# VHH binders against Protein EXORDIUM-like 6 (EXL6), part 3

Target 1, 305 residues: Protein EXORDIUM-like 6 (EXL6), of Arabidopsis thaliana (Mouse-ear cress) (q9m8t8)
Amino acid sequence: REPPSQIPNGTLDLSLLWYGQFTPTQKERVHDFIESLNFDAKEGLDPKVSAWWKVVESYQERFEVKDIYRQKKSNRTVAPRIKVKVVRSYVDEKMKYGKELTMGNGEKLVETAIGNMSKVVPVVLLSAQVRAHGVGFCDGTCQHNALAKIKGQKEPRRYIMVSNPEVECPGECAWPFHTADKGPRGMTYQPASGEVGADALVIQLATGLADLATNPDLTKSLFKSETTPYNDDVKKNHESSSMYIVDPATKCTRVFGSGAFPGFTGRIRVDPITGGAFNSHGINHLKFLIPSIWDPKTKSCWTPM

## First folded at step 3 (VHH)

Design s35 (from b0 with A33T; framework vhh_8pnl_2)
Fold by ESMFold2-Fast, scan of step 3:
Structure s35 (fold): chain B 305 residues (1-305), chain A 122 residues (1-122)
Amino acid sequence: as target 1 above (305 residues)
Amino acid sequence: QGQLVESGGGLVQPGGSLRLSCADAGFTFSRYTMAWYRQAPGKERELVAFITSGGDTNYADFVKGRFTISRDNAKSTLYLQMNSLKPEDTAMYYCAAGYEVYLYGSDTYDYWGQGTRVTVSA
C-alpha cells in the first residue's frame, strides 16, 4: 500500500545547469516562464501560464479523490499549490564534455546540476552547439525526464533535460516555429520571443515540468516493477509504452489549442505587433506558447484556448 | 534592464576595511546571481565572490575569512565588506550580474559595472 508520490512541501526546487552558450533572450525566457507559473498575469490577460500550471496542480487533488485506498476529506475543490523555484543556476560555458554527448556525459551533467543538494530537481539545458542525440534527443524525443541513479544515494533522482533543437533537429523539435521533417508540413509561426531556440526550450521545459509534477515518482507505473526504477536506457518497448500512459503533457505532444490535428497547432493567437505565436499570458505582459496537458476528467488534451 | 554602478573604493592602509556597493536601477535585481570580480595591474580578472538569488555565497580562497558578500534586494544593492586588507588586494573591483553562476569564473556574466578602484598602501 504505497501512497502516490507527492511534491515535497508544495515546492519544486529547481537546480539549473546550462551547458554551452546561450543568448540573454534564451536565459531570460526560461526564467520568465518559470516565474509565470507562480504568479498570475495582469487581470484581463487570459489564458494565463499560471492557469495552465493550476491544471498540473489539479492532478494531485484528482488522484486523492479517485484513490479508493486513500480518500482524504476536503471541504475545498482547490488543489494544493506547487511553487516552482530556481534555487541554483550554473553555466558550464566551456562544455566540459565537448559538443557530442554520450549517455555517460548526460549522467555527469545531472550530477553536476544536483551538486550537494538533497532535495532539488536537476534541470539540464543543452545549448544549440550541442549534439544531443547521444543523450536521447532528436530521435522521436524533444524533452527528456527520467530517473538517474546517483552515486552515494539509495533513491534515484528525477531529472529534466532539454536541448535547444535549432541547429541539430529543428524539424523534429522546433515545430511550430520550423517546418516539420515528417508528417503533414502544416502551419508555422514566429516565436513570441523572436528566437526559435528560446521558445522551443520553453515548450520542452513546460512538458518536462508538467510530466514531473503529475508523476514525480516514475517508478510507480502500471507496466513497471514497483521496486525497479523506470529507465528508458534499458531499451524495452513495453517500458517506453508505459511512459506515454503516465505522462500527461507528453500524451498531448504537438497540441497547443482546441481542434489540433497533425500539421495544425489548434486555436492559438498571433501578436499583431510582433507576429509571435502564443496561447498564454505570463508576468510583465509576456506571451508564451505552451503545450496542452492530458485531462483524465474529460479524457482529452486540455488546451489553454 | 538596469545599469550596475559600483562605489565605495578608495585608498586605505594595510589592515584597514572598505565596504563596496553595487547598485542596480533595474527591477530584476532579486533574480540575479551577483558577483564581485577584481583585476590588479598586470594581472587577469579573477572572481572574488558571488551570491546567488537565494543567498548562497562562494568565496575565492585568497579572501576567505576576510571578505563578506551580501545583498539587499529591497534596495537592489550588492555589497562587499572587505576586512584586514592587504597590498595584494589592490585592484579595480567590478560587480557582475546574471541569472547564472559561471562555473569557470568567466566574463560571460550578462551585466557588468564600470568598476571602483581599491588601493591598499602605507
Scores: ipSAE 0.102, ipTM 0.516, lowest interface PAE 4.8, mean pLDDT 78

Design s37 (from b0 with A33D; framework vhh_8pnl_2)
Fold by ESMFold2-Fast, scan of step 3:
Structure s37 (fold): chain B 305 residues (1-305), chain A 122 residues (1-122)
Amino acid sequence: as target 1 above (305 residues)
Amino acid sequence: QGQLVESGGGLVQPGGSLRLSCADAGFTFSRYDMAWYRQAPGKERELVAFITSGGDTNYADFVKGRFTISRDNAKSTLYLQMNSLKPEDTAMYYCAAGYEVYLYGSDTYDYWGQGTRVTVSA
């Protein structure tokens, strides 16, 4: 297996393209979540969204075999930090390519999100009015994390495209706020923001960001096809060893807390006043429900609680 | 997410300069797209300049080459540098903030300041 990869310059500069009509809550929740990734102030409540992001950062760790054999204390080899920020946000509420997107139209949206900026990661978010064809949404995934060849650029650009979680396949992409499409039907929860489409969008974006940051070299993937339905439950048809990391957040699909099993999120919290479900805290005392990440050290899904 | 507060307005002679500031220590400034609007006596409010969270700028034709919009995310402050002021620039100037990036001509914003008065008079 190849050694761990690092995010170039320790930064993820995101360019967001909102395709279609979104609520202010959807936009605010996405921005608040992104800012919460690097929020580690001691006045904040635990567990933090930033603690989850530190697990993502840990995939960049390097170690020496001799240090293990010597069993010496090593506090100097820590994972590099990844600073995430939104550097541009663009809204196409009139939907230039219509409500039925082809794969080619999706590539044009990625190009629009990039604009004239070098070194940005384009993030395309699709509204409830939009359906994307040929990209494999609702066939095991709710976000697409891939490489796009942009005309006029020598190197392909990495991107994230997030499908609408509410309308096309809510039992897959908006669980646990909607009854599951697959597996046992278990408990459902209220979103912390009051909007299913806002909190579910955060879950899908979190999955895409984690998989991008932990697997920046897609040649390490064991998948032959991105349209293959890989995750419909916690148990996978083809499991990776701890040495092979395919997509760590996707590998922990539907795991939000300790003790998760089909139909049950695992241990999470519910706000006693609003009924909103969460497993982490971010900026401004905001609460988020975010997915678990595979931890190769423990060979299990790391959970916030 | 507090109220926006403008400052820097005043009385100047034609050809003079002013720098307007807009600040709010109570909200996460860096995530907002921001704009300067103005309203002259007896007229409708009009867009002067806007800047995205990422720093992209756009200007009304009547101020291009004379005004510069900028932001300092570390200080949570938006600026409007106004040069070569004309009597026609006399207005109450407002800052606005929102989560949406629109093409020039949009007037949809979530937060507005109380305004700062600019008077250009001989």
Scores: ipSAE 0.000, ipTM 0.178, lowest interface PAE 19.1, mean pLDDT 76

Design s38 (from b0 with A33Y; framework vhh_8pnl_2)
Fold by ESMFold2-Fast, scan of step 3:
Structure s38 (fold): chain B 305 residues (1-305), chain A 122 residues (1-122)
Amino acid sequence: as target 1 above (305 residues)
Amino acid sequence: QGQLVESGGGLVQPGGSLRLSCADAGFTFSRYYMAWYRQAPGKERELVAFITSGGDTNYADFVKGRFTISRDNAKSTLYLQMNSLKPEDTAMYYCAAGYEVYLYGSDTYDYWGQGTRVTVSA
C-alpha cells in the first residue's frame, strides 16, 4: 500500500450540474445531505452522517511514531478532516444535449459543471427525463466516479455522475425503496423524504463521494475481487489484466446496516412519523439512509447501525 | 412565505451608475442562491450575476468589472451595484432566489421578482 492520497487543503469543492427537471425535494435533500457530512453537533442524534464521513476521512490517516521511555511504543493515526461544500449549483433546465445521453454528451456535461474552475469536483445529476444507458448506467452501475479528459488540460479531471434512479433501472438504483430486479426480493422501504428519487439520489451521491474521497487519484488498488468493478476506469488504470478493483463504498453496495445479506439491507430504523427508512441523522433533525463503507481496520462494511 | 420585490431602476446616461435592490417580504432566505437576470425587449432572459448562500459571487462576462452583487441576509435583501453603464445594459432586471442557478432563467426558478426597468440612453 502506498502512502494515502490527501484531499488538497482538506476541502472538496463541488460544482453541481442538474440536467433536466428535478423536484424541490430532490434538490433540497442533496444540499442537506452534503451539509450533514460536516455537521457534528454535540447534542445531535446518533448515528450521524458526519460519523460515517469520519470513516471516509480515516482513509487519509497518517502514522505518528511516539518515542516513550526511549522506546518506540506506539503509532498514532491522524485523520485529516475533509470539508465538503457546494461552490456552484447549475440547472440545465432545457437539457442542451437532449434526453438520450451519449458518452460524448456526458463529457460535455462534466465540462459544463467545471466551467472555468480549476479545483472543483464536477457532479452531474441526471433527471428522470434522461436515458443514460449510452454512458454505461444500469447493468450494476448507478453512479460514475471516474476521469474525464478536459479540453486544453493535460491531466484528466475526476468527476461524479449520478444516473436517474427511478426510471431506467429502479430495481438496481432505487433499492431498497424499489423491489430488486434480481436475487432475493425483500420488503421495500419508504423514503424518509417521501420521494424515492430524492433518497435514492442521496445514496448514489454518497457512494460516489466516499469512493472519490478514499481514492482521489484512482491510482491505488484497494481490493482484488472476482467481480468487475463498477468504475471501469479504476480497472484500466492498473497494468494487471486479471485484476478487479472495487472502491470502498462500492464494495459495500446494498449494505446499510449490520447483518446484511442479498435482499436485506441490514438493521435500519423506520421513522414513526414519516414511515421513512434511515440509518443516520443530519442537520435540522433530518434522517438519511446512506450506504455502508469498507473499513480496512475491521475488514468489514462499517455501518452507522 | 415571502415574495421578491425589485427597486432602484431608472433612466441614466452612459457611464452613469445605478444600485438595484431586491427585498423579500418574509423571512431571510440565507440558504438560497440569489441571482440577477435581465431581459431586453425581444431578447431571451440572461444571467447577469449570482451570489451563493456563503457569499461567493459569479458574473457574466459582459458585466465583469462593472457590476457588483452583494447580499444582506439580516435584511433579506439582494443588491446589484451597476457602474459604467452602457446602452446595451438597457433591460428589465429581475431578481431570483433558489437552491440552484438556472442557466436559462426559466419560470421554473423557485422565486422571481416582478422586475425593475433600467434605461441607459444619451
Scores: ipSAE 0.444, ipTM 0.706, lowest interface PAE 1.9, mean pLDDT 78

Design s39 (from b0 with T28R R31S; framework vhh_8pnl_2)
Fold by ESMFold2-Fast, scan of step 3:
Structure s39 (fold): chain B 305 residues (1-305), chain A 122 residues (1-122)
Amino acid sequence: as target 1 above (305 residues)
Amino acid sequence: QGQLVESGGGLVQPGGSLRLSCADAGFRFSSYAMAWYRQAPGKERELVAFITSGGDTNYADFVKGRFTISRDNAKSTLYLQMNSLKPEDTAMYYCAAGYEVYLYGSDTYDYWGQGTRVTVSA
């Protein structure tokens, strides 16, 4: 049996369900980002997306130790790798439940993403025109992680849900590609892909994957927000209900480079040809802007620069 | 962007076999879901088989047990092994690529080849 708080067998098999209309660029960008998580060839450009994913992987060292106070255990092994791949990608092009989703509708989309597969992580992606009531995308989280009880399965299934924020809440969830709701800045960066929605979806998915990989069974809250506390009673009595967790990526919210402060991303790069903002490289020299993540070894937000 | 090029079509007797190939010049082949469609004269295109980026396969009922879809990511090539061919398999066969499979059967893959002709006749 796989341990309850670890990624089984070092692989994370994703089943994507796209709900509504997405551009080819949005779909390509998400897939390119996922493939880039494990791209660490020496001939590739630095900093790498895979260097960010190695920080996520380092959290697995903590899952191997039963007693965190025994210093020698945590210093003997390198963190296991997590291989991430898409094994299924479906589109609900007709939006079966319309443009206004309840949590119950969302859970049915999760079931659709799972299909007849016992060991996949469902990822539901909502198009720009879709509103999900009670999920909290536009409250500063910009992504949703929860457990769903699946008929015929003994254990609840972890899932990720993200939304294209371009229409519903660009000022909250598409910064720095859109003017923020708060702060003195009218200036924005161009997205590296040329589409705000594509690069915003990548940022939300990066945050969701980091949350899932650092706390795969939701048994542990790594960082508690005083304003959005994790509710253990809701988890215990209503496993299908939405839950908010402050995770390592959320602890570094709106930090993309060193020296970040409110209204400033920190040090990032701009492509001289496209004007696109980035802080990392993936497969085939593609450029990505990904959020910083808390590094427990340095006790600071890891940044590429 | 990728260009899909089909090959391997031809004339074959009923009960014979053919192997179709579809090559992509782009770098995203391993991330694509790939499909074979066919279109007989005067009919709409129909799905024959698809294969996900992870290797999961699905077949139309009329080819189950006779056709096998497979992929070689190192060669950026999709295959369709066609066995026990019937006259009703006569059609233009098209290779299609995209990241997604559409749940309601929309014929909306992002990239399509020009097709290769398969004729099954005595």
Scores: ipSAE 0.469, ipTM 0.696, lowest interface PAE 1.2, mean pLDDT 79

Design s4 (from b0 with L103W; framework vhh_8pnl_2)
Fold by ESMFold2-Fast, scan of step 3:
Structure s4 (fold): chain B 305 residues (1-305), chain A 122 residues (1-122)
Amino acid sequence: as target 1 above (305 residues)
Amino acid sequence: QGQLVESGGGLVQPGGSLRLSCADAGFTFSRYAMAWYRQAPGKERELVAFITSGGDTNYADFVKGRFTISRDNAKSTLYLQMNSLKPEDTAMYYCAAGYEVYWYGSDTYDYWGQGTRVTVSA
């Protein structure tokens, strides 16, 4: 049994690199989502994006807190908080390496996002026209998070890479805002931001952040899974293949609300003014649709409603 | 939301001073990187000064020591204090805002104001 994962210092300092042309809505949506992860003010509406982030935080080691005003007899156990903030945000609108990225070019973008900072998590965001070869976008996955070897450093660096799927593979990576390519077609909904790409980027970033925060070292086995809910392929497990490991957000792929099944998001809300689909509230009365996450306490996919 | 409105332009004599203001009615002013650009008649738009969300500033060489950029996040307002004005400072001045600071291959901001006119003439 492996011990629970813990984020060093309880912070995720993100360094964003936007590669290509993005709309103001796409950039603002991502920043608003990140700020909403730690927003739990009383005047905010429920369920909150921060309630979803508290499930992520619950994967960490439980802290014993001694209440100094009640002597040593009162111990409180709480999940450690993870503060997420953007410490740097850069844009390469002209696309230094062009629209067709090799794996080597992708590695250079990750290194650029890191810069001279020893403790940031690089987040590379690729615009809708960019194609990243060898990363696996639109081929069974919609976001990429991994470890990068940094020259001159002993420990590898966790990074996240997301791509706007709106042009390349909306049917695979922009559901439920676009008809799915596999499985039952089901219902589709309008994005709460008004832009498919903006809300799809938020879903992919949410998945990457959750998987990173629950398994920061990639050395822990959290789950065993054979297939995703929309993968109809029959795979045979060979003796040379290890047990499949699936991170918490990936384990709940395409689940957004209670009662979800293939082709149906589960229970969500629709904004009567905008028509936008949402299951959570963030800063500035903003509405977000965020993916479900596995809750080990209940042994089920946690949903906001 | 996030509409930028410039004010404070006008006619001033050489050696005079003006303070430009840029007001944002949006909720997220404190997260924006902000800049002042200018465009003289028949010329391309050029960067005058920028200030990051954290308060770091940078200036074009032609205004260093004369202009000061500042922000008031409580008032959601950006300022440009212009001292020792010269005839060559005559231009339309634009306020710009974005979440990203300038980096390789880009000088683009997401939001722009309509501009305020500055004329330096005797």
Scores: ipSAE 0.000, ipTM 0.339, lowest interface PAE 12.5, mean pLDDT 77

Design s40 (from b0 with T28K R31K; framework vhh_8pnl_2)
Fold by ESMFold2-Fast, scan of step 3:
Structure s40 (fold): chain B 305 residues (1-305), chain A 122 residues (1-122)
Amino acid sequence: as target 1 above (305 residues)
Amino acid sequence: QGQLVESGGGLVQPGGSLRLSCADAGFKFSKYAMAWYRQAPGKERELVAFITSGGDTNYADFVKGRFTISRDNAKSTLYLQMNSLKPEDTAMYYCAAGYEVYLYGSDTYDYWGQGTRVTVSA
């Protein structure tokens, strides 16, 4: 059996399904972010989106060093590369299932994103007016990544679902571009794209891609955690185990730079002309704010700055 | 960023062939989904064919087996090879581009050309 944290052939082919109405800026921003994962921002513009993606790639090597894999890839001197590309992108602008999606409707959108393709990762993007029920959006999570049972296929398919939080829960899922709903009010910044929804969608997608790439099958423990009375889900899943499955980018929610604490993003940059917040550079001199990733070696969130 | 420019339209006899081209000077051509639409006088605009950024194609039933859509990313050009042309193919043909293919809405692509006229008559 192949290790669950390894992506076959080093490619991640995405099929996007946009549900509802999106601005050209929102669509372009997502495509430019994805392209930036594998492109070098020349001219010494650091940190790079591609450098952040190399940290995600390094998680495969770290996972393979665990006892479960008997250091199968231990002879590698360089982390494996994951080339990400969009192979299909469709829009349902009229919203076939309406603005209120059940979990069953969401599964049908995932199937629509897959189409007839055997090896794509479906990404469903929901517009600001859409409400998805049963997936936890705005109830402590800002993106959904899971396994879907696909008719006519033996193996379940890994998918990502993100929503523009601008209308439903900007305080939870569009911070730092909007005042936080919980805890300290916190600092707010302008989005680098000029649109809160566009930059929020990038953050949600980045989180989903990182979590998917580091744990594609949801079948293995990534790091240790103490089992406590306050972690009933951990007890239910691992029965007093000190290990459980965790999503590395989700564990670093609201951490964008070093020194972050509730209400503070950590060290980031602000464009002096636009006021736009960013911590990384992509293609065509574009600037992005992307989430931090948990590092088991340091027991902290790895940050771009 | 560049404007879409169609060419290759003209007058042709039934059973003849034409090759339409749509050129974009912009650096984002390879990222676009592209489509050909047509509109005959007094009728609504209709989808003829589309091609995704990855090269997947789809055709309207009335052109299947006769038309072929293709793209050349190095030349930033979209093509429509039209064979076995019929009088009912007479229309203004439009090139459309965007990051997405629209499933249920027509005419919602982000960028459109000015059109090229195709007339099929004896």
Scores: ipSAE 0.198, ipTM 0.602, lowest interface PAE 4.2, mean pLDDT 78

Design s43 (from b0 with T52Y; framework vhh_8pnl_2)
Fold by ESMFold2-Fast, scan of step 3:
Structure s43 (fold): chain B 305 residues (1-305), chain A 122 residues (1-122)
Amino acid sequence: as target 1 above (305 residues)
Amino acid sequence: QGQLVESGGGLVQPGGSLRLSCADAGFTFSRYAMAWYRQAPGKERELVAFIYSGGDTNYADFVKGRFTISRDNAKSTLYLQMNSLKPEDTAMYYCAAGYEVYLYGSDTYDYWGQGTRVTVSA
């Protein structure tokens, strides 16, 4: 039986590659969100982004069997912390591989984000100038959370790639800040940052980080000694779920609060000054709307409120 | 931008060494990536080296093995140790800060210094 998945050394060191032109708000929003994952001030505002991240961390709980002959006792302990930080952030402001990405170009972007670093998780963010349909985006997927085979390394590297949520497929990737392209149109909200692209990037990155941290090896067993590189292929979340792999944030897609149903986010707050929608608080009194995450303890989508 | 202040430039003979410093003027230094750029007379500005908030570094091929970038977050200061200087290293050296490092030397950094002059000649 498999032990609970753990992040080595309790740290996720992220290497960001911003491909193309991004607004200052988009960049700051992503950095502020990442820093907020480990911000847990006692007198801070609730709900906290860090409380959401503690649900992710709980997937690392250890279980021990004391009596194997008469009764199995699970000795649950507190889950280890996962410290998330950005250790590198590059901008390719000229878009070296052009505006129409292929699978091969996506692979090179992941390699660029890694550089020569052995212990980073590459995160590739695609600007509004980029068309990534050829890499599998906009067919029901807004982020790739998959494995890439790196030249000169035996073990494949886990990566996150986020498509632009604003221009190519906003109805897929920018809900609830944009009307949906599929399913119930439902309600829409204003982004807390004032920019749809910035807050939607946070939602997609949050989904990728949560799914990665709860399943860091993307279950080697799923690949059955598969040797084909998984470079920028669309990650099939439904296939992971059907193979008994839990992708906690993807499992709770479009659930942001209690009582959610198709077209309705569930219970969230609206800032009376900005009109911005949020369900959590981070550093510097910033407000974020983050997706719900599956909680195996309650067997339901955990919501901030 | 005038919030970053470079110092340590000067005249040195080929094979000599210089240490450049860049001090912040009150922004939050520890969150930012920091970079050294240079511009020789009549040439385009080019990236020399950069260092991320977490300490990871990278160098242009033309300075690799000769220059070392480092930072002291407690003192809000960036350094560039330049060894085995060559005449082609002669340039104005600029300090830049922001959350991201721009691969093609864009002016989109949040903060720039005014530069410090390095001259390598006999």
Scores: ipSAE 0.401, ipTM 0.654, lowest interface PAE 2.0, mean pLDDT 78

Design s44 (from b0 with S53T; framework vhh_8pnl_2)
Fold by ESMFold2-Fast, scan of step 3:
Structure s44 (fold): chain B 305 residues (1-305), chain A 122 residues (1-122)
Amino acid sequence: as target 1 above (305 residues)
Amino acid sequence: QGQLVESGGGLVQPGGSLRLSCADAGFTFSRYAMAWYRQAPGKERELVAFITTGGDTNYADFVKGRFTISRDNAKSTLYLQMNSLKPEDTAMYYCAAGYEVYLYGSDTYDYWGQGTRVTVSA
């Protein structure tokens, strides 16, 4: 008997709600990134966005107690796959709650994204002209990962909210496509899509998805600092035999490649045709710059290059 | 990147039927919400029907019960089955695709076909 998977059924069904005005490039870029998470065809170039997602999937590895050779403990060495797909994508093109969102307005947008589907993860995307209050955007964070109380549901629903930082705080939330507001002088690069907002949205969504997939029950995983072997205290409290890193993206902040340091992304590539910065490949030979993710097996920030 | 190609239009008598097809050469068909729009001579473009990625459909009041929108993701093709055709259905019919459905019905889809002409007369 094995403990249940961290992500039910190995699927992460996303319901997107776009709030305000977005360019075709911004919308297409987000969808292409999501589809690229599970793209592992040989016709694709390496390193792949899906290789980064496999590190996220590896957080689902766990120990099981077996009576194999004097009841010695054994562990799973192969992580279950997490299939990510968009099952609904709607635009509120008129911005029902205006350009200044309270926390309550944000929760109503989450409800709109869920609609009639109780098993989806709502993703709310805010256009560049929208300001969301109470979520800390541009004041120390660039994406919001939280719980919302949903009418008719006993338990709160986990959601992701991202905002296009291009107008409000590009120096904080769009590096390396924009000069950083603080810290050492940073190198800047062109976005692979040609739009700062499009590639910044991808980075923020990547971070939110990684946090959600590695820690899907936010309340139960508070204070877990590393993926660790099963221990008696965890068992006594009816917790998983594996412990997650709480906010793995925080451990690898502003790291995109090997050899990164403050002001330097680490090893990345520049497309000779577009000038765009990238460290990974997705569907249709598309290029993406995605943030590094903590790898609990190596105890280091995993980088594509 | 999708390129949409409509087919199946033609001349038909009142009460007749036509089946329109819209093929996507871009290999991303299953990720698109799809719609049929039409534009009659001298009039503005109007929504006929849409279908979401999950298969949910919606129809304009004037075609409900007569038209059926459907999709075949394996063939990357969208269909519009048009029954009990009326002279008022005479228009250029356009296939539209986008990743999103607009809550207030705006015709801001990202990709459009060239159109296929439907004439209902005599």
Scores: ipSAE 0.434, ipTM 0.679, lowest interface PAE 1.8, mean pLDDT 79

